# VHH binders against D-aminoacyl-tRNA deacylase (GEK1), part 36

Target 1, 317 residues: D-aminoacyl-tRNA deacylase (GEK1), of Arabidopsis thaliana (Mouse-ear cress) (q9zpq3)
Amino acid sequence: MVTLIVATTADPASINPAAALLAMPGWTAGPILPPDIKSFSNKQTRVIQHDRSIVKEDDLDLRWEEATGEVVDEVIFLSRHTAVSNRPALTVHPIGVLHLKDGESPPQGGKPGWAALPSTRIGPWFRLLKKMAEAHGLVPEFEITLEATHHGPITNKPTMFLEIGSTEEYWKRQDAAQVMALLMWEGLGLGGSEEVGKWKSETGKRKVLLGIGGGHYAPRHMDIALKDDIWVGHLLSGYSLPMEDPTQTKTTPGENYIGGNWRQSIKAAFEATKASFPGGEILAHLDHKSFKGWQKKAITEFLAEESINVGKPNDFT
Short names: E, the ipSAE of ESMFold2; O, the ipSAE of OpenDDE; V2, 0.75 times the mean of E and O plus 0.25 times the DockQ between their complexes.

## First folded at step 20 (VHH; framework vhh_gocatamig_d2)

Design z06 (from t01 with G50A T107E Y109W; at its last look DockQ between E and O 0.82; V2 from the best seeds 0.72)
Fold by ESMFold2, look of step 20:
Structure z06 (fold): chain B 317 residues (1-317), chain A 122 residues (1-122)
Amino acid sequence: as target 1 above (317 residues)
Amino acid sequence: EVQLVESGGGLVQPGGSLTLSCAASGFTFSDYALAWYRQAPGKKRELVAAISSGGSTVYMDSVKGRFTISRDNAKNSVYLQMNSLRAEDTAVYYCAATEYIDESGYEYWDYWGQGTLVTVSS
């Protein structure tokens, strides 16, 4: 019933968009959650301000429900982004820890092999963010991009991250914070317009992108996500598809064996995407240029075994 | 197409030296961190050395002082100078690249080469 927006008070890329949103009309003080988490309410939306690490505070959706009796329908995290290039970016992404094996400790929350339910708003809000960033003069300075599925915290309801990157100078940018606030304002319909990105399984276009392969910023999948009315689920970069080179292994159990956790990653991402998009047509879109021939063959065979449909760019119409 | 192509592997005596090279294409090299990993037969792949976009380096403990990673952005290449080689350095060596490091410093390797074999044997 409610949308939970989570801000971290020490992170300017988090608290500044939250503050910009709270400066818009209609907010009232909400309950204080244990231990000292402030909250604010506007229609279906709840903002909480947390002073601990955002990726280590698991189950905030369930904790809201326990404290208030209100059912959480989705969670949106506001956070900073870092990049090897340090280039400025505004990003949207689902969360999960598919890049780690059992027994490894996730440095940024979640648990190995887990994928959160992806927010249905990822695709529509990515497109809206791009339009807003362009209209507000942030492009080309800021790259507007998806990120592949990564990190926690653990959530139980559809989840996405909205981030400002990629250095202290840009985390503090108030014009970027204002665009993120406008995205949330318009996307949640708080100003009275129709909200953006709510899943309606009985009507409308139902094609859902499941991204397979590529780099962290999913450039080939972004081409699909930019198309009208395309929904976006999980995006599995190469790091979420660990595949063992068959020339380096002595073990060949079964008929079509290639080792590594890539099967489990695809399955977890597919199932979480399916759960967020009941009645949706999930199409796996492969970044072919990011795969060696043996990897592509193994992945396409596995997708067929699991009855996961492959989508070429033209299939997303 | 994204490619990482390793070269320079071969057979060497203990105490010898090799230089591995990795030529990159299909992405903006200067935006990426690079690493060398190795995998002996039947063993798990392990990080040997990594170099950031800005040139900062890290090494696994067993190779510190013997191996040096470097990069040449003009040639889109990363190198591993391997000195004082030991039998335990025998492995296939892989080049890897990433454009994303989380705020804990964890590096998310998207792209891998096909590997080059290094054999250290008397």
Scores: ipSAE 0.615, ipTM 0.819, lowest interface PAE 1.6, mean pLDDT 90
Fold by OpenDDE, look of step 20:
Structure z06 (fold): chain B 317 residues (1-317), chain A 122 residues (1-122)
Amino acid sequence: as target 1 above (317 residues)
Amino acid sequence: EVQLVESGGGLVQPGGSLTLSCAASGFTFSDYALAWYRQAPGKKRELVAAISSGGSTVYMDSVKGRFTISRDNAKNSVYLQMNSLRAEDTAVYYCAATEYIDESGYEYWDYWGQGTLVTVSS
């Protein structure tokens, strides 16, 4: 089984981390992935580089398996990050398109209603990234954050994105690229150390965070993710929970049904998270402050109906 | 608790003017982009206007030259000045906030107001 690292040749936030990683010892040229995607090999890690947008190449894991006969166990994408604030940031996040309904066209890859399998490394690598960034003097200039689930491409194996943001100036930062490279180097155990973030179902029940609510960066979920031994699945921001206000849409007072695709979104996110963490205890954490009273009530009731366990911050210990 | 509260809606004659306000609380207002959406009966919700954290604005074509979106960070408020109102502007108007945009300019709206009704009728 191999880890597939995907980079592009058009994005400095992808180019520089990949280059920094490939400059480390042990890499050799790998096969060409059709039609012309270059690859490199080091132990059980593969780096591939294509020249399209990072969100435009679907099924790279399956394509690799077909071309080489190797089994891909996870995919890591390197990309740039944009934000309203434009603040420098290093980010880790799962992928999926839970904010769109069937028939809608995703602006950043994927397919409506779809959630990828989240990499088991999201939580552990988030914590490791924070430590590395601090050690290398990137903090407090760079914020170290998680991102909510929000884009593609389509993948079939556990996946995460590593991103540098949030403007062109910071996409080009070599010190940030170096830290990302070191994260991958250490996290994957390429230097001989123990890999970070590998899931083992036989080691007992471990807690997995399913974040529900909050903004794109979900600070309250991040607080939980910073705790040791906490694993992280999908994070659903408010935009992934479209809910129709009953006072605006209902003609009959007293009905408890809340319209919108929020139910499907939660279910898809939960199922994908569960699939990535076999044997894990999935705990949904609600960002209560981000919800109106009627939203919180609806979500809580739905979670109960679906037998999804709810966890408070103190339950993640 | 995060809140967006719209005000200023009402009944107005064609050619009239209204100013909508949205008061925000519970999040760092200055870090967010803000927008006004509207939904007419039987129609889909549509973007009317948006303003970035830096003050850049975008408008739907049908309201250009008539509507103006602005923000006051000190008051945690966003406004929509609506002039030369038409019957087709009748809708429930919603305030929205987001802290994230992608490269395509698509805004991922985290928070929404309850809406305020604007009726343009003679």
Scores: ipSAE 0.764, ipTM 0.888, lowest interface PAE 0.7, mean pLDDT 94
ESMFold2 (binder alone), look of step 20: mean pLDDT 82; pTM 0.828

## First folded at step 21 (VHH; framework vhh_gocatamig_d2)

Design aa1 (from z01 with Y100W; at its last look DockQ between E and O 0.84; V2 from the best seeds 0.00; counts 0 for: pae E 2.9 > 2)
Fold by OpenDDE, look of step 21:
Structure aa1 (fold): chain B 317 residues (1-317), chain A 122 residues (1-122)
Amino acid sequence: as target 1 above (317 residues)
Amino acid sequence: EVQLVESGGGLVQPGGSLTLSCAASGFTFSDYALAWYRQAPGKKRELVAAISSGGSTVYMDSVKGRFTISRDNAKNSVYLQMNSLRAEDTAVYYCAATEWIDESGYTYWDYWGQGTLVTVSS
């Protein structure tokens, strides 16, 4: 079983971290993935580099498996990050397209209503990244953040993105790239240390965060994710919870049904999270401040109907 | 609690003017891009105007030269000055906020207002 790291050859925020990682000892040239994707091998890690858009190359995990016979355990994508604030940032996040309904065309890859399996490493690596960034003097210049689920490509195995942001200047930062490389190096145990964030069969329930609500960077969920031993699945921002205002859409007085694809979104995110964390205790955390009263009520009721457990911040210990 | 509250909508004659306001609370306003959307009956919601955190603006073609979007960070507010109003401008107008944008300029809006109705009719 192997970890697949995916980089592009056109994005500095992908090129530099990959190069920094490949400069470390133990790498050899691997097979070419059809049609022309170069690869490198180190222990149980593979790095592949393609020249297409990172959000458009689908099923790279399956393609690798078919080409090499190796089983892919997880996929890590290296990419640039952009933000309205343009502030420097290092980010970790799961992928999926939960904000679109069937028939809509996703502008950033994936498919409508789809949630990838989240990498089990999201929480642990987020914490590790924060520590590394601090140790290497990147903080407080760089913000270390999570991102909500919001784009593709299509994957079939546990997946996460590692991103450098948020402008071209910062995409090219070598110190940031080095920290990302070290994160992968240490996180995957390539240097001989114990890998970080592997989901193991252990005695007792391990808590997995399913974030519901909030902005793109989900600060309230992030606070929980900073806690030790907390695992992180999907984070659904407000835009991934399309809800129809009952005051605008209802023609029949007294109906309490809230329209929109928000139910499907939560369900998809929950199922994907559950699949990545077998035996885990999934706790939905609601960003209460981001919801209107009628939204919160609807979501709470739905979670109960679906037997999805809700956790308060203090429940994540 | 996060809130976006639109105001200023109403009935106006063709050729008239109207200023919409959106008051925001519950998030760091200065870190967000803001937009006005509109939805006419039977039509899809469409972007009217947007303003970045730095003050850069974009407009849909049909409102260029007539509408002006602006923001006041001290008041946590975004505005839409609408001049030379036309019947086709009739819609519910929504304000939206986002702190994220992709490299192509695509964005997902985190927060929406409830909307304010603008009716342009003689």
Scores: ipSAE 0.679, ipTM 0.849, lowest interface PAE 0.8, mean pLDDT 94
Fold by ESMFold2, look of step 21:
Structure aa1 (fold): chain B 317 residues (1-317), chain A 122 residues (1-122)
Amino acid sequence: as target 1 above (317 residues)
Amino acid sequence: EVQLVESGGGLVQPGGSLTLSCAASGFTFSDYALAWYRQAPGKKRELVAAISSGGSTVYMDSVKGRFTISRDNAKNSVYLQMNSLRAEDTAVYYCAATEWIDESGYTYWDYWGQGTLVTVSS
């Protein structure tokens, strides 16, 4: 199992956690990827450092394979987070660009209507990060949260982002960078401990959260993700679920469904989640409070039509 | 329940004024950026004005000097004062909210209101 960790030298919230990880035992220099991307190796883990936009360097998993002959099994991106509130945060999230239609150009990478394979580690590492941040005195100063699925880059293997936010002062925080490095160290088992968040089809709780609705920080879905042994797939906030109000649009006689890209968004997120969790019990969890009655009705009917199981909070036990 | 409820739309003469209101609930209003969008028949929805959590504003060119966006965090409300109205301002006006704006300035709107109709005609 080869894990590719991606950092950019252009961003302290990216390069500082990478540097903290590389300061730990066992790293050796690896090959240079075209055009001039340095790499480092430790056991199953590869770290690359480029100097461009973290969300726009596409297909780094395939580019690694082309340059080295080695197949990548998962990708972890180290990045910064920005928030309207500017509150400090440490975040974990899957990626995708579900709200855009074919032919539109995503400003933050990815491709329209696409959801990357979510990393199986999102849930377990979110919970581990919360414990580590508390143990290292970062809570309550830093909020520890998931983010809804958004942006690129394009990847072809299970992917997640780890981020430090939300201002230049906090992007540079070395204690936050160290906690992110410890998360990766322990989570990947590089120090000899058991790794965290590897999907296995043998035993244990196999319920996988597919979040439907809510805001960017997924508040209702975080309640589920904090439960022991819950796996996390895609999280679709309201911006990934464009729905046309039937009273405010032109409707032909006989039209009987709600317009917008929300159906395609749910299907893409469900299929990517299913692909990352073979044999998993995928449960769509609706943030009911974020929907108007007509939206909730349309979504629940669509989920039933597509045979996508709905999970209430108590079903995640 | 998250709600954005627009009000203040109606029929107005050219050159007249209207104030649109959007009352928000179900989230921490002061953490959000707010915007007014509009959609005329047969046209795409377009940004009219936006206001950040810190009070910074942007406007579309055709409304600069005529429209003013403002927010009142104590009342969880955002307003659009529309002066010197023209026939081309006729549209359904929508309130939108987000807690996240990417580093390119692209805005992902989490929540939308149902809209309020503004008609400018004699």
Scores: ipSAE 0.431, ipTM 0.758, lowest interface PAE 2.9, mean pLDDT 90
ESMFold2 (binder alone), look of step 21: mean pLDDT 82; pTM 0.822

Design aa2 (from z01 with Y32W; at its last look DockQ between E and O 0.82; V2 from the best seeds 0.76)
Fold by OpenDDE, look of step 21:
Structure aa2 (fold): chain B 317 residues (1-317), chain A 122 residues (1-122)
Amino acid sequence: as target 1 above (317 residues)
Amino acid sequence: EVQLVESGGGLVQPGGSLTLSCAASGFTFSDWALAWYRQAPGKKRELVAAISSGGSTVYMDSVKGRFTISRDNAKNSVYLQMNSLRAEDTAVYYCAATEYIDESGYTYWDYWGQGTLVTVSS
């Protein structure tokens, strides 16, 4: 079983972290993945580099398995981050396209209504990244954040993105790249230490956060994710919860049905999260402040109908 | 609680002017991009204008030179000045907010207002 790290050759926020990681000891050249994707090997970790858009290369996990016979346990993508604020940031996040309905074309890969399996490392690595960034003097210049689920590519194994943002200046930061490399190095146990974020069936804290609501950076969910021993699945921002206002769409008085693909989105996110964390206690956390009353009611009722447990912040201890 | 509340809609004659306002609360307004969308009867909702956190603006072609989007961070408000109004501008106008735009320029709108009706008719 191997971890697949995916980098591109055109994105500085991908190039630099990959280069920094590959500069560490123990790497050898690996096979070429068709048609021309270079690879490197270190213990149970593989680094692949391609020259295409990182969100457009689908099924790299399956392609690797087919080419090498190795089983891929998880996929980690290295990429740049953009933001409205343009503030420096290091981010970790799951992927999926829950904001679009069938028939719509995703601008950043994936497919409508799809949620990838979230890497079990999202929560633990987010916390580790924060500590590393602080230790290396990147904070408070860089914000350490989670991102909500919002893009591709298509993957079939547990997946997460590691991103440097949020402008070209910061994409090229070598100190940021070094911290990302160290995160991967220590997180994967390449230096001999125990890996971080591996899901185990043994006894322990097994609460998994499913974030519902809030903005892209999900600050209320992030507060929970900072707690020790908390695992993180998908985070559904407001844009991934398309709900139709009943006052504008309903023709029949008294109907309580809320239209939109929000139900499918929550269900897809929940199922993917559940699949990544077998035996885990999935707790949906609602960002209450981000919802209108009728939205909150609808979501709460739906979660109950689907037997999805709801957790308050204090339940994540 | 997050809120976007539109105001300023109404009936106006062709060639007339109208200013829409959207008052926001519940998030760090200065870090967010704002937009005005509109939806005419039987038509799809469409982007009218957007303004970044830094004040950069974009307009749909049909409103360029006639509409102006602006923001006041001190008042947590975004505005749409509409001049030389036409019958085809008749629609419900919505305010939207996002804190994330991807590299392609695709916007992920987290929050929407309830809308305000603008009717342009003689």
Scores: ipSAE 0.827, ipTM 0.919, lowest interface PAE 0.6, mean pLDDT 94
Fold by ESMFold2, look of step 21:
Structure aa2 (fold): chain B 317 residues (1-317), chain A 122 residues (1-122)
Amino acid sequence: as target 1 above (317 residues)
Amino acid sequence: EVQLVESGGGLVQPGGSLTLSCAASGFTFSDWALAWYRQAPGKKRELVAAISSGGSTVYMDSVKGRFTISRDNAKNSVYLQMNSLRAEDTAVYYCAATEYIDESGYTYWDYWGQGTLVTVSS
C-alpha cells in the first residue's frame, strides 16, 4: 500500500521539492536500489531519487515491488515544466502518449497510443495547490494550472506529475519547492491530517472529468476542475486528437469516415480514466470552440457510439 | 472561437513569389509558437517553417534561403514569404499553433487552419 514519489537529482524542479519534503519530520533512510537509487520512507510514502531522465525510467512501480516486496498503489513524479511563453507555473497533469502511431518512438518516454492510469488526486491536489500557492504569495507570479495528458515514463499504477516551471530561474525557486512539499505533506496526510484525493469505491453522484479538446493548459476544462468534489481524469488537448482533414483525403460525397488516431486516443483515455475511478460517472467535456464543425460532429458521434456521456459545466455537481 | 485562417495562396509560375498570411484569434497569440506545414496530394503533411514566441525560427532544408517565416503580434498574424518557387512547392499550406514544446524541441500542435492552396506551374 505504498505511494511512490520519484525525483531526479539532475533537476532542481524535481530534487528541491523532494528535499523540502524530506526535511519534514518522520523520514528514515530506505534501501539503495541498483544501480544507485536512494530511497526514504515515511508512513505509506516512499521517496526515490535517481539521476537519469525522469520521463524515461520506466516501470519504477514494478521495480520497487520487485526490490522490496511492497505493493505500490500510486506514483507521483516531481519534474520541471517548460512553456512556449516562459511564464512561471506550478502544474499538475496525467501522463500518456496518444498522438503517435505504432512504430513511432516517443521522444519523452511512454509508448504510442497509451494513457497511464490517472491519479485520483489530480483534481483535489490541483485545487489544494492553488490555495497553498495563494497563501504563500506565489500568485499571481506563478500560474497554477493543469496540463493536458502528455509524455511518459511507462507506469502501471495511478500516476501524476507535479511540476515547477518554466525557466531555470523558476525551476530553482525554493519558495515554489516548499509549496510543492507542503502539497505532498498535507495531501498524503503525513502530518496526521486526513489525506486528500483518495478515491472511495462508492456508487452515486461522483463526477469525473474527461477533457476533450483545447490547448495544452486546458483553459475551458479548468472552470470545472476548480469545482468542489470534481475528479479529474485525462485531458486530451488538440495534439492528442489527430484528425485527418476530409478535404485532403479523397472520399465519396456523403462519406462519414474521418481518419486519424483520435478515436483510439479518446478510447484509451476513457478506459484509463474509468479504471482509476471504479463506480465513477465519467463525463466528457468538449472544448467546443477549439473544434471545426466537422471535427465536433465526428467526436460527438463517436462518444455516442461508445456510450461515453457528455457533460456541460452544469452537469458537474 | 479559436481560428487560424490562411490566405495568400494561388497559382504562380516557377521562380515566382507568394506571401501566405495566417490570422489567429481565440488565444493569446504572443504566448504561442506558430508554424507552416504543407501537404501535397497523396503525401504526408510536413513542417515547412516554425517561429517561437520569442522569434526564433526553424526551416526545412529544401526551403532555407527561399522562404521566410515572420510574425506580427500586433496583428495576431504569422506570415510565410515564399520566393524562388518550384513545382515541388505545390501543396496545401496549413498554419498551426502550440503553447507547448518539450525540452527536445518536439512540438505539440493543438490548432490547425483549413489551409490555402499554392500551385506552382507554367
Scores: ipSAE 0.664, ipTM 0.854, lowest interface PAE 1.4, mean pLDDT 90
ESMFold2 (binder alone), look of step 21: mean pLDDT 81; pTM 0.813

Design aa3 (from z01 with S30N; at its last look DockQ between E and O 0.82; V2 from the best seeds 0.77)
Fold by OpenDDE, look of step 21:
Structure aa3 (fold): chain B 317 residues (1-317), chain A 122 residues (1-122)
Amino acid sequence: as target 1 above (317 residues)
Amino acid sequence: EVQLVESGGGLVQPGGSLTLSCAASGFTFNDYALAWYRQAPGKKRELVAAISSGGSTVYMDSVKGRFTISRDNAKNSVYLQMNSLRAEDTAVYYCAATEYIDESGYTYWDYWGQGTLVTVSS
């Protein structure tokens, strides 16, 4: 079983972290993944580098498995981050396209209504990244954040993105790249330490966060994710919960049905989260402040119908 | 609670002017890009104008030179000045807010207003 780290050769926020990681000891050249994707090997970790858009290369996990016979446990993508604020940031996030309906074309890869399996490392690595960034003097210049689920590519194994943002200046930051490399190095146990964020069969229920609502950076969910021993699945921002206002769409008075693909989105996110965390206790956390009353009611009722447990912040201990 | 509340809509004659306002609350307004969308009866919702956190603006072609989007961070508000209004401008106008835009320019709108109706008719 191997971890696949995916980098591109055109994105500085991908190039630099990959280079920094590969500069560490123990790496050897690996096989070429067809058609021309270079690879490197260190213990149970593989680094691959391609020259296409990182969101457009689908099924790299399956392609690797087919080419090498190795089983891919997880995929980690290295990429740049953009934001409205343009503030420096280091981010970790799951992927999927839950904001689009069938028939729509995603601008950043994936497919409508699809949620990838979230890497089990999202929560633990987010905390580790924060600690490393602080130790290396990147904070408070860089914000350490989670991102909501919002793009591709298509993957079949647990997946997460590690991103440097949020402008070209910061994409090229070598100190940021070094911290990302160290995160991968320590997180994967390449230096001999215990790996961070591996899901193990343990006695007792482990709590997994499914974030519902909020903005792209999901600050209320992030507060929960900072707690020790909390695992993180998908985070659904408001844009991934397309709901139709009943006052504008309903022709029949008294109907309580809320239209839109929000139900499918929550279901897809929940199922993917559940699949990544077998035996885990999935707790949906609602960002209450981000919802209108009718939205909150609809979501709460749906979660109950689907037997999805709802957790308050204090339940994540 | 997060809120976007539009106001200023109404009936206006062709060639007339109208100013829409959107008052925001419950989120860090300065970190968000803002936009006005409109939806005419039987038509798809479309982007009218957008303004970045830094004040950069974009307009749909049909409203260039006639509409102006602006923001007041001190008041947590975004505005749409509409001049030389036409019958085809008739629609429900919505304000939206996002803190994330991807490299392709695709916007992930986190919050929407309820809309305000603008009717241009003689």
Scores: ipSAE 0.793, ipTM 0.900, lowest interface PAE 0.6, mean pLDDT 94
Fold by ESMFold2, look of step 21:
Structure aa3 (fold): chain B 317 residues (1-317), chain A 122 residues (1-122)
Amino acid sequence: as target 1 above (317 residues)
Amino acid sequence: EVQLVESGGGLVQPGGSLTLSCAASGFTFNDYALAWYRQAPGKKRELVAAISSGGSTVYMDSVKGRFTISRDNAKNSVYLQMNSLRAEDTAVYYCAATEYIDESGYTYWDYWGQGTLVTVSS
C-alpha cells in the first residue's frame, strides 16, 4: 500500500516542496511511468515528478497500480494557490467539482457532480502545518488555511492538495517549501516517528466534519478543524451549493421547491466523506451566517431527509 | 451575517437609465472580487460585469459602453450604472462575490444577492 505524492516541474509551489522532501534521507529512484513520469521511493511513499499539468494526472492512482502492481492508499498533490487578495497562504483541501451538472466542462479537471474521496489527513495535517509554520517564522506573513472542495483531477483513492500561495514571489519561497516538505516527512512518518492522520479501523467514536456553506477559505469550519482530534471531510462553500431563489423564479412565492444542484452536491460530498471515514460520526456543520433564511431552511430539511446529522461547535468534542 | 443586498431595480422605458447598488457585509470586502449577473426569462444566468479587488473591470459585449461597474470599498458597495437601456436588458440582476479565481480565470462565486428586477418596457 503506497502513498503517491505528485509534483509538476513547471510549478515552483509544486516542485520545490517535492525537491526539499527528496533531499531528505532514504530516497531511491523508481520506475519511469508512461509517458515520461519520473518517480522516487522511500518506504511507503512514492514521489512522482512530471512536466505536465495536474489535469493530465487523471486516474494516476489506477495508472500507478497498473504499471507497478502496488496498491495505492492515497494521493497527495503539491500545487500553487491563487487568491483574489493575493495574500500569502499555505493551504490544505479536498477536491471535487460539485457545482457542475452533467455535460458541463470542468475548467481544472475532475468531472461534473463528483467529489473525490477526501484524504483523512486533511484535518490533522492542517493542524500540524499550522504549528510548523508558526515554529518556522512563516506566520503571520503566510495564512495557514483550509480551502473548500474544488477542482480535479479525477482520483479513485483518498486525495488532498497541499498548496503554497498566492503569487509568483510566494510560490517560489524556499522556506515555505521546506515547511511543506517537513509536513510530509513527519506526517508520513518517514523519519521513524508515528505518522499523522491515518484513519484506523479500531473501535471508538470519532467526529468527522462535513462543512456546509461559507466562503472559499471556510472560516467557520476552520474553527472546528482547529479542535483536537477532529477529522475533516468535504467542505462545501457557497459555490458548491447552487440554489435558486424561489421568489425570483417562475415558481410561486413561498413554494417549498428550491431549484439548483445543491442537493446533489451535499449528497455526493456526504457519501465521499462517509466512504473515507468508515465508522466515523459525520456531522454537518453549517455556516449559518452565510445563508439566507430560505436557504438554511431548505438545507436543514434536506439533511434531515437524508439522515445526515447536524453538529454545532460543541458537538465536535 | 453575510449579506449582499441589491437595490435600484424597477420599471423603465427604453433609452432610460437605472443605477443598481449592492451593499455587502459579513466579509472583508477589499479581499473580494464583485460582479453583476443577470437572468432573463428562459435564459441561463450570465455575467454582465465584474470588478477585481484592484479595480480592473470586464463587461459582456452587449453592455460595453452602456453599463459601468464600480466599487466603493469605504461603503462596502458595488454599483452598476445602466444607461441606454433596451428591452433585452430586462432581467433579474444579481450581485455576486468571490475570494477565489483559479489559474484559468474561472471564478468561484460563493455569495449571491437575492436579485433585483429590471424591466425595460414601453
Scores: ipSAE 0.702, ipTM 0.862, lowest interface PAE 1.2, mean pLDDT 91
ESMFold2 (binder alone), look of step 21: mean pLDDT 82; pTM 0.824

